Miniprotein binders against q56419. Designs and how they scored, part 74

Target 1, 326 residues: q56419
Amino acid sequence: MEGRTLEEVQEEVFKRHGVLVPKKELEDLAKALEEAGLLLTEKVEARLKEEEEKLKRERPMRLAGLSYPEGEREARAFLEAFRASYPGEGEEARVLLMPHLEPSRVPEVYGAALAALEKTPPPERIYLVGVAHRPLKEKAAALPVPFQTPFGPALPDLPALQALDALLPFELFNTPLAFREEHSLELPLFFLKGRFPEARVLPLLVARRSPELGEALKVVLRDFPGLLVLAVDLSHVGPRFGDTPLTRTLAEEARRRDLGFLERLAEGEPEAALAFLGANPTRIDGVEVVASLLPLLRERKGKVLAHRLDLEAPTLSAVGAGTLVL

## First folded at step 20 (miniprotein)

Design og7
Fold by ESMFold2, look of step 20:
Structure og7 (fold): chain B 326 residues (1-326), chain A 84 residues (1-84)
Amino acid sequence: as target 1 above (326 residues)
Amino acid sequence: GSEDLEEELEQAIEEAEELAEQVEEHEEAGRVDEAIEAYYRLAKELARISELARRLGDEELFREAWEEAIKAYDRARELMEETK
């Protein structure tokens, strides 16, 4: 069946069982298997279309009960526990870089973000820029619908989203399915909505660097001021990511790479931060987001509040996460 | 290749010219909501022209089209504020 002719299959059956199966019966079986594959494909496609239509109305919680509590009271307590895991004080942010890694792995890094939000006047809106983990039809995308959270729906800023779309050379709203399971928005949003329950949100994903997005956002932010959040993780090292097992030396290098990147961002030098990563910056998760947003990061100075390179012992791998205010 | 980008640019320019005519018609007729929508669509086509020009290496058109995109966008914003 794997490149064999029907005669070869027929001969093999005869050799093993002493029965000659007519060629037509083998042809009918092959056709039936092909048709069954077509029907499965149609069923999957219909299901995806159904889910896409649902996403045009709202984006439901996917990680409640897994990464954070579903109930509002428990969710509020969860926020306070994360804040308590960071003993420092925050600083006011106009731009906040925070992780999207599983919160329980880097609690003080999320706690540092909460500390920064405590010092930040409540914004009218939040530009939440995550990393697309599923394909987008364009370099970037948005989903202009409410995102459900334990603290209530995070409502979209529709006028600002429409204004942003008007300044982009591509369609911003044409990949709803990419948002279905996108944790790089959902995990940071939990923390942001918990601290700023009245802020509207622009939920944005970047798949490939888009200088056009940064230039457009610079114009839109002039008319629609708000908090810019880069929801990105840092170094990815070890066999889970196609690398050698984590060693002390590799961990030291990953930490140096993460901190050097963040410190250059904190000096208002995003091009230098990208150059510091070298010619192949694929080992830091959010590089495409930073590369897209250069006009918004230049000459904006700030502070690195927290960093952790979190070890994943079973895989001898690690992921870095940090909190930066600008 | 480059021929495909030139064809896309020509199409985008034609569409921008049509939208510019629609904007003038809507403003003259006092159809403010339609003018705002047409200005947003015009800004988007001008942004598309700008990006195509960049990919073709036409630095002057790249900059000029982007500046015009912002102007169209700003005009839509002004109309929105005038009608509040």
Scores: ipSAE 0.862, ipTM 0.957, lowest interface PAE 0.5, mean pLDDT 91
Fold by OpenDDE base, fold request of step 21:
Structure og7 (fold): chain B 326 residues (1-326), chain A 84 residues (1-84)
Amino acid sequence: as target 1 above (326 residues)
Amino acid sequence: GSEDLEEELEQAIEEAEELAEQVEEHEEAGRVDEAIEAYYRLAKELARISELARRLGDEELFREAWEEAIKAYDRARELMEETK
């Protein structure tokens, strides 16, 4: 490491590759490398290159056995339990907004999504639009490979992905490493693949608002019809996100913003939903996704099926989650 | 700056013109697969022109380039359907 700290290596790797390597993993690797007389940075770069080459073939599960069961039988029981956690009935969705938060935190919100999917005819393809929690080279990206799930691989719709790329002013197939650990796709995909095993998927990430993405998708959806899924969380409040510990006032403000956002989307007024948030002081996660998909959300009326602001007690922070059908 | 965007726009226009010529050559020669690929590339370049024009404040070119991008895309799709 020639005098560099583990933090400096972590920062350098993040800056170069858009990947945050856990400090513990770096510590373990550093110990192994000290014994071998090797440099940590070179080994990390070589590992990332190997992982990037693997991502040309498939995206493996990262959260199996953690956030959801790895085994198919157990995974099916998991789906049924989540569906059971929502006592209501769903509605047919052409557009589904659902969370990507840890499922155990907001089971009834995922249950509401499953309820909507029960009323939705099986689509040929699913446009799964997640949030990039890591930097992308472009405003948005896609990974045109199978995503592993307990229900088998979710196969990409290559023709539709190619069509989308042709209408974008940037390279759609960028930053494959950003998909490696992105939970905003993996978690909703578990539920989607479990419900629609034969649907192809377009796994998309948005880092920054791209109006071009919405216009391109509007054209592509004409020729390649499918279910549009916005995998987004809502407010992020408390110390983890730069606020004071959660108070009644802060929670009420987060709920007000979440519900006010979702209700305006349900009215078919996505611009009004964005305007309602202003500077987004409660950090609604889905803002950049919604801002990118305006042409697809305009004039679509729907219904808010569920909402929860979930407390993370150890950090006195909270995250909002919702399910909306359009 | 604006100069960099203007240079990028000029290059994108030149590339789109070259791709348009390639499309014509492939269609005339009956090279359908190559024509489809060239049309998708042309659509992408026209989409890039459109976005560059928007950033430069040329609303007319922004609209026109996007309309032409859709036409190029549509032609690629037509050729693909004809080959099925």
Scores: ipSAE 0.824, ipTM 0.944, lowest interface PAE 0.4, mean pLDDT 91
Fold by ESMFold2, fold request of step 21:
Structure og7 (fold): chain B 326 residues (1-326), chain A 84 residues (1-84)
Amino acid sequence: as target 1 above (326 residues)
Amino acid sequence: GSEDLEEELEQAIEEAEELAEQVEEHEEAGRVDEAIEAYYRLAKELARISELARRLGDEELFREAWEEAIKAYDRARELMEETK
């Protein structure tokens, strides 16, 4: 009963259907609904506690059989097919920006990431920085457990995670449930683990820009060198994201924003890349991650290897994805 | 509010001072693993002091506390390397 008295409900039912429901019957119905809602809440809370306890031990695959194959043999063939979608050579990456959009939507963009990894010496560890799609208790979070993949578990770099936590003004290990369904880590990790099966991982999420995270990572990377991966998407335009249906003009603007952002990052000018976006009218996904990692992106020049603004026909919307090496 | 942040800062400084004393005790006693852990905790409290100072507009303390956080962290790293 959203803000209505029982008399108002009774009057509306009579007005619409010609039936006068006794107020007692409406009271009994409201009571039953409240009791059912309370019992459902208790069941949901208990199940969430169980899932949180499981996440303290490992993070299982959630997208196997949906976004990528579950079996190892098929997963290796999947990687090779995606590499083949990009007909070029990559460059060595110390920093890699890659998407987390559904892989089949942007195959050449993931293929470009694989081409970059092909030229990259196997790192001891990967700093995998995704975008939190569920609320975090803090600006950023990590989950220090194995993440399952078709290529075996991606093991956490516990010493590096502890070092990072020691330099943050908040507890880094703060929101396990936010990782449960977080595709911005799982989808890039499939590709990264497939190419670097021995690398350990720091699985990180950013919810809100955290300059503290970037400053801490600059210190930690000095002692724990590795590959930094920004697992982010670019523009989000169209009705699914609060706009009018996608037009050629809106798509051209989104592409211009995506490429201008990536090109300024490639020039080692992350502050200029953020300034170029202003209020971020096309909702580039990577802004909070880039704003967090400024110390790691400054003066680091590189190359944009691929970009696509991919149409979502059912929603008349589009999402941008890119591959950048620094 | 601003008064809450000032109280948080005072509490963080007290905690950092206690941790600094614990580090001295552990190093004097040769308890290297405990010293490393205490240095990591000290670095974290100094990072917290730095952030609180930034929010209060105390730019000098913001920079000084961050530098001290790095020093505590570096000392933990040095101890880890010495014992390996």
Scores: ipSAE 0.864, ipTM 0.956, lowest interface PAE 0.5, mean pLDDT 92
Fold by OpenDDE base, fold request of step 21:
Structure og7 (fold): chain B 326 residues (1-326), chain A 84 residues (1-84)
Amino acid sequence: as target 1 above (326 residues)
Amino acid sequence: GSEDLEEELEQAIEEAEELAEQVEEHEEAGRVDEAIEAYYRLAKELARISELARRLGDEELFREAWEEAIKAYDRARELMEETK
């Protein structure tokens, strides 16, 4: 590798392209390059360019066969099983907050989302707002291409995306590579597409709070009505996130923060929800999304349908997940 | 710094003025598709002006530019509906 470590290459690629290439993928590439006599950086760049060109046409499934079934029949059975994991009934949603955590960790929370979707008339379009776990060029981004699912492609609403872009002070269509492996959209979209096969989608990512996004969306929603979905997780606590191993005290604090956040959102007080978190010491994932969507969340009353703090036993860490209908 | 934001604001104002002239020319000529495109571009520049004004602490320009952005957007939408 001409004296560079895999970590140095990973950092360089991240700095240049905003993409964190997994170390294993770099190892596989390095091995393939040793066989081909090519430079790792050039091959990584060529691959990223190819992936970016593919993302101009479609966003392929990344988690099919891992987080959910690839086959349509099996995917339908998966949806039914998740719905069955939540024993309650849902409510009609105009705004749905749901998790993007690995579905198998919080099945009843996804089940609650499905229950809400059962009571929701099929929307023409879904505004799917996820969390950017990778850097974006701008505060928010969209990818205006079909997203592949086991139920067929989720087609973008190009007119609504264009309208949204026209009301933003930045280019909405930025950082396409950030969408390549973003699970915050892919996992919720599986459930949404499975329930609403004909709905168009606006796949949005938020990296940093953008009040402008909420104001723009408020205008766009007037002309392009649809379901707003916040695909966000809640608290992230334990060693993976810089804390001590999970204790009763830490878990109780995480739950208190999660529920206190969701309850204030359910009361139609999103500013109070943000203020309640303060410095966000339990690292609620959805804070930047909520902060961006304040105009759309104000005065909307709703209900918390489910909450779970899920233990990741190998790391003694936990992640909060919730389902909220507004 | 603030100087960079002021320069960006001046550029955005100039671009918005040019787009406003283009909109008028397209509408007068009956070039509806070009007018729609120009209105969406104008809305975007006005939104940019609004955000720059906010960052500079010009609350009046912040509000006015946003209101004009919505008007430009609305006009584009009206033209789109009239052409269906």
Scores: ipSAE 0.826, ipTM 0.944, lowest interface PAE 0.4, mean pLDDT 91

Design og7
Fold by OpenDDE base, fold request of step 21:
Structure og7 (fold): chain B 326 residues (1-326), chain A 84 residues (1-84)
Amino acid sequence: as target 1 above (326 residues)
Amino acid sequence: GSEDLEEELEQAIEEAEELAEQVEEHEEAGRVDEAIEAYYRLAKELARISELARRLGDEELFREAWEEAIKAYDRARELMEETK
């Protein structure tokens, strides 16, 4: 460690590689390295380089056996149980807004997404737009490799990804390590692949609003039609996010903002939805994604199928989740 | 700063001009795959010009460069369809 703390190593790795290595993993590595006489930073960098080289071939499952079953049979039973948790009927989706929160927290919201997918003809491709919870080199990124799922690999649409890259003012294929542990793609993809096994996927991450992404996608969608999926959460309130513990007033404000946002999107007024949030004091997660996709959301009318503000009791915090069809 | 953006814009224009010449050479020679690649690269540089122009407040160049980016893209797509 050459006199550096584990926190300093973690921060340095994060700054250099955009990856937050868990402290526990660094502690385990440090112990192993003390035994081997190796530098922690060199071993972490070597491991990250190996993981980056693997990501040139495929994106492995990270949440299998944790958030969803690894086995296909159990995964199918999981999908059926989630669908059963939503008592309503879905509608055909051209655009689907769905959560990326831990599925067990908001089963009926994922169930509503599955209900919409039941009414949706199988698309040739899915444009899956998630939220980057790690820094990207550019405003947005894609990973043009197979994503592993319990239902087999979700294959990339390379021609459509290439077409999209050609219309962007930055390199689309950037920051592959940001995809390694990004749950905003992995969790929605489980449900999407389970429903549409033959669909190709464009896995996209947004870190910052990119109006150019929406304009480029509008052109690409003409030649490469498909389902657009916004994998976004809504309000994030409570101590985990810098607020006081959840109160009735704070919960009512979070719900008001979530529903007001979704309703304006359902009316085909995405600019009004963004304006309604203002400074986004309840930290709606999907704001940068929506701001990037305005050309694709304008004048599209739809329906809010589900909403939940889910309490995380151990932290007295809550996260909003919703399902919207356009 | 603005000076850095102007330099980036000049470089992007030069690169787009070189790519336009390469496209013409490939099309005249009947090198369809190389022409498609060059058109996609040209579209990307034109998109970069468009964004740089927007950041500099040149609304005319912003619109024109984007329209030309779409044309370059459309030509690449046309060539790809003719080869299927």
Scores: ipSAE 0.826, ipTM 0.944, lowest interface PAE 0.4, mean pLDDT 91
Fold by ESMFold2, fold request of step 21:
Structure og7 (fold): chain B 326 residues (1-326), chain A 84 residues (1-84)
Amino acid sequence: as target 1 above (326 residues)
Amino acid sequence: GSEDLEEELEQAIEEAEELAEQVEEHEEAGRVDEAIEAYYRLAKELARISELARRLGDEELFREAWEEAIKAYDRARELMEETK
């Protein structure tokens, strides 16, 4: 009875079925449906509050048995296989850009990240910055709880998170439910925790570019040094993302934009990297994270270790992934 | 709107002034943990003032408030280091 009077409904029922339903019966039915809908809404709200309460204590594995093995022994063999997929040596990273795409799609790109971590001294903590795939209440968010992995819990760096929150013009701990299924943290964390089992983590999400986050992190990193990880994917092209089916021309443009972006970042020129993308026509996933973290990326030179634009056969689409050390 | 931003800025300044008084009281009384908490809250309000000033186009207040946010943060860090 959205926007209709009871008389209009009554007339329509009579027109369709030849039965004149008294207005009182229609009123009773509408009331019963509203009450049933209200009860369903209460159940959903109660379950969301329960899930949110659980997320205030810990973040469980969501992708074990799907994207990576659940058991620790199998998980370590998985890491070894991925490292073997990248022939060559890495370089020490103070900043690491790595993907969050399904690992089996880009094994050598994750392998390159592992190679970089082999050359990187174990950090006290990892600033893990992913891409929010659900709306956040603010431009960015954190979840200050243990994240479960096959290698044990990745413990939060609570003092560093509190220090970061103290320098932001908004509440950092603002959207726990956005972390529930966020693979841009879980997938990279699997690899990071496997390599650095003692490092604490700052699990951060960016929804919209936040220069304030980058300025605050610049101060916090001074007092809480650690590894900065940008857990981002690159181009997203094809029908799943609103384009025509993937062609060689579209794939070549996506590859050119991915590599041009990474190469400019590797030269310590993050503003130039963003400018190179213009309106971001191939939908590089990492732009909001890079735009937030400019103060941490400027003049930091490094190397692109790997890149792949990976085909999604069922959707005739492709996603780019890369590994960059700075 | 601009009226909402100016109203928020006035609220943030008022809160920062209250926090500044609290940190002075706590430090003089030797209540170190309370002073640390108040300095962190003061840093946050100064960061809020800075962002509101930027959105209002007040470049001097934007930069001054951010510098003061860092000073309040640094003071909290110094107190934490002293008590560890």
Scores: ipSAE 0.854, ipTM 0.953, lowest interface PAE 0.5, mean pLDDT 91

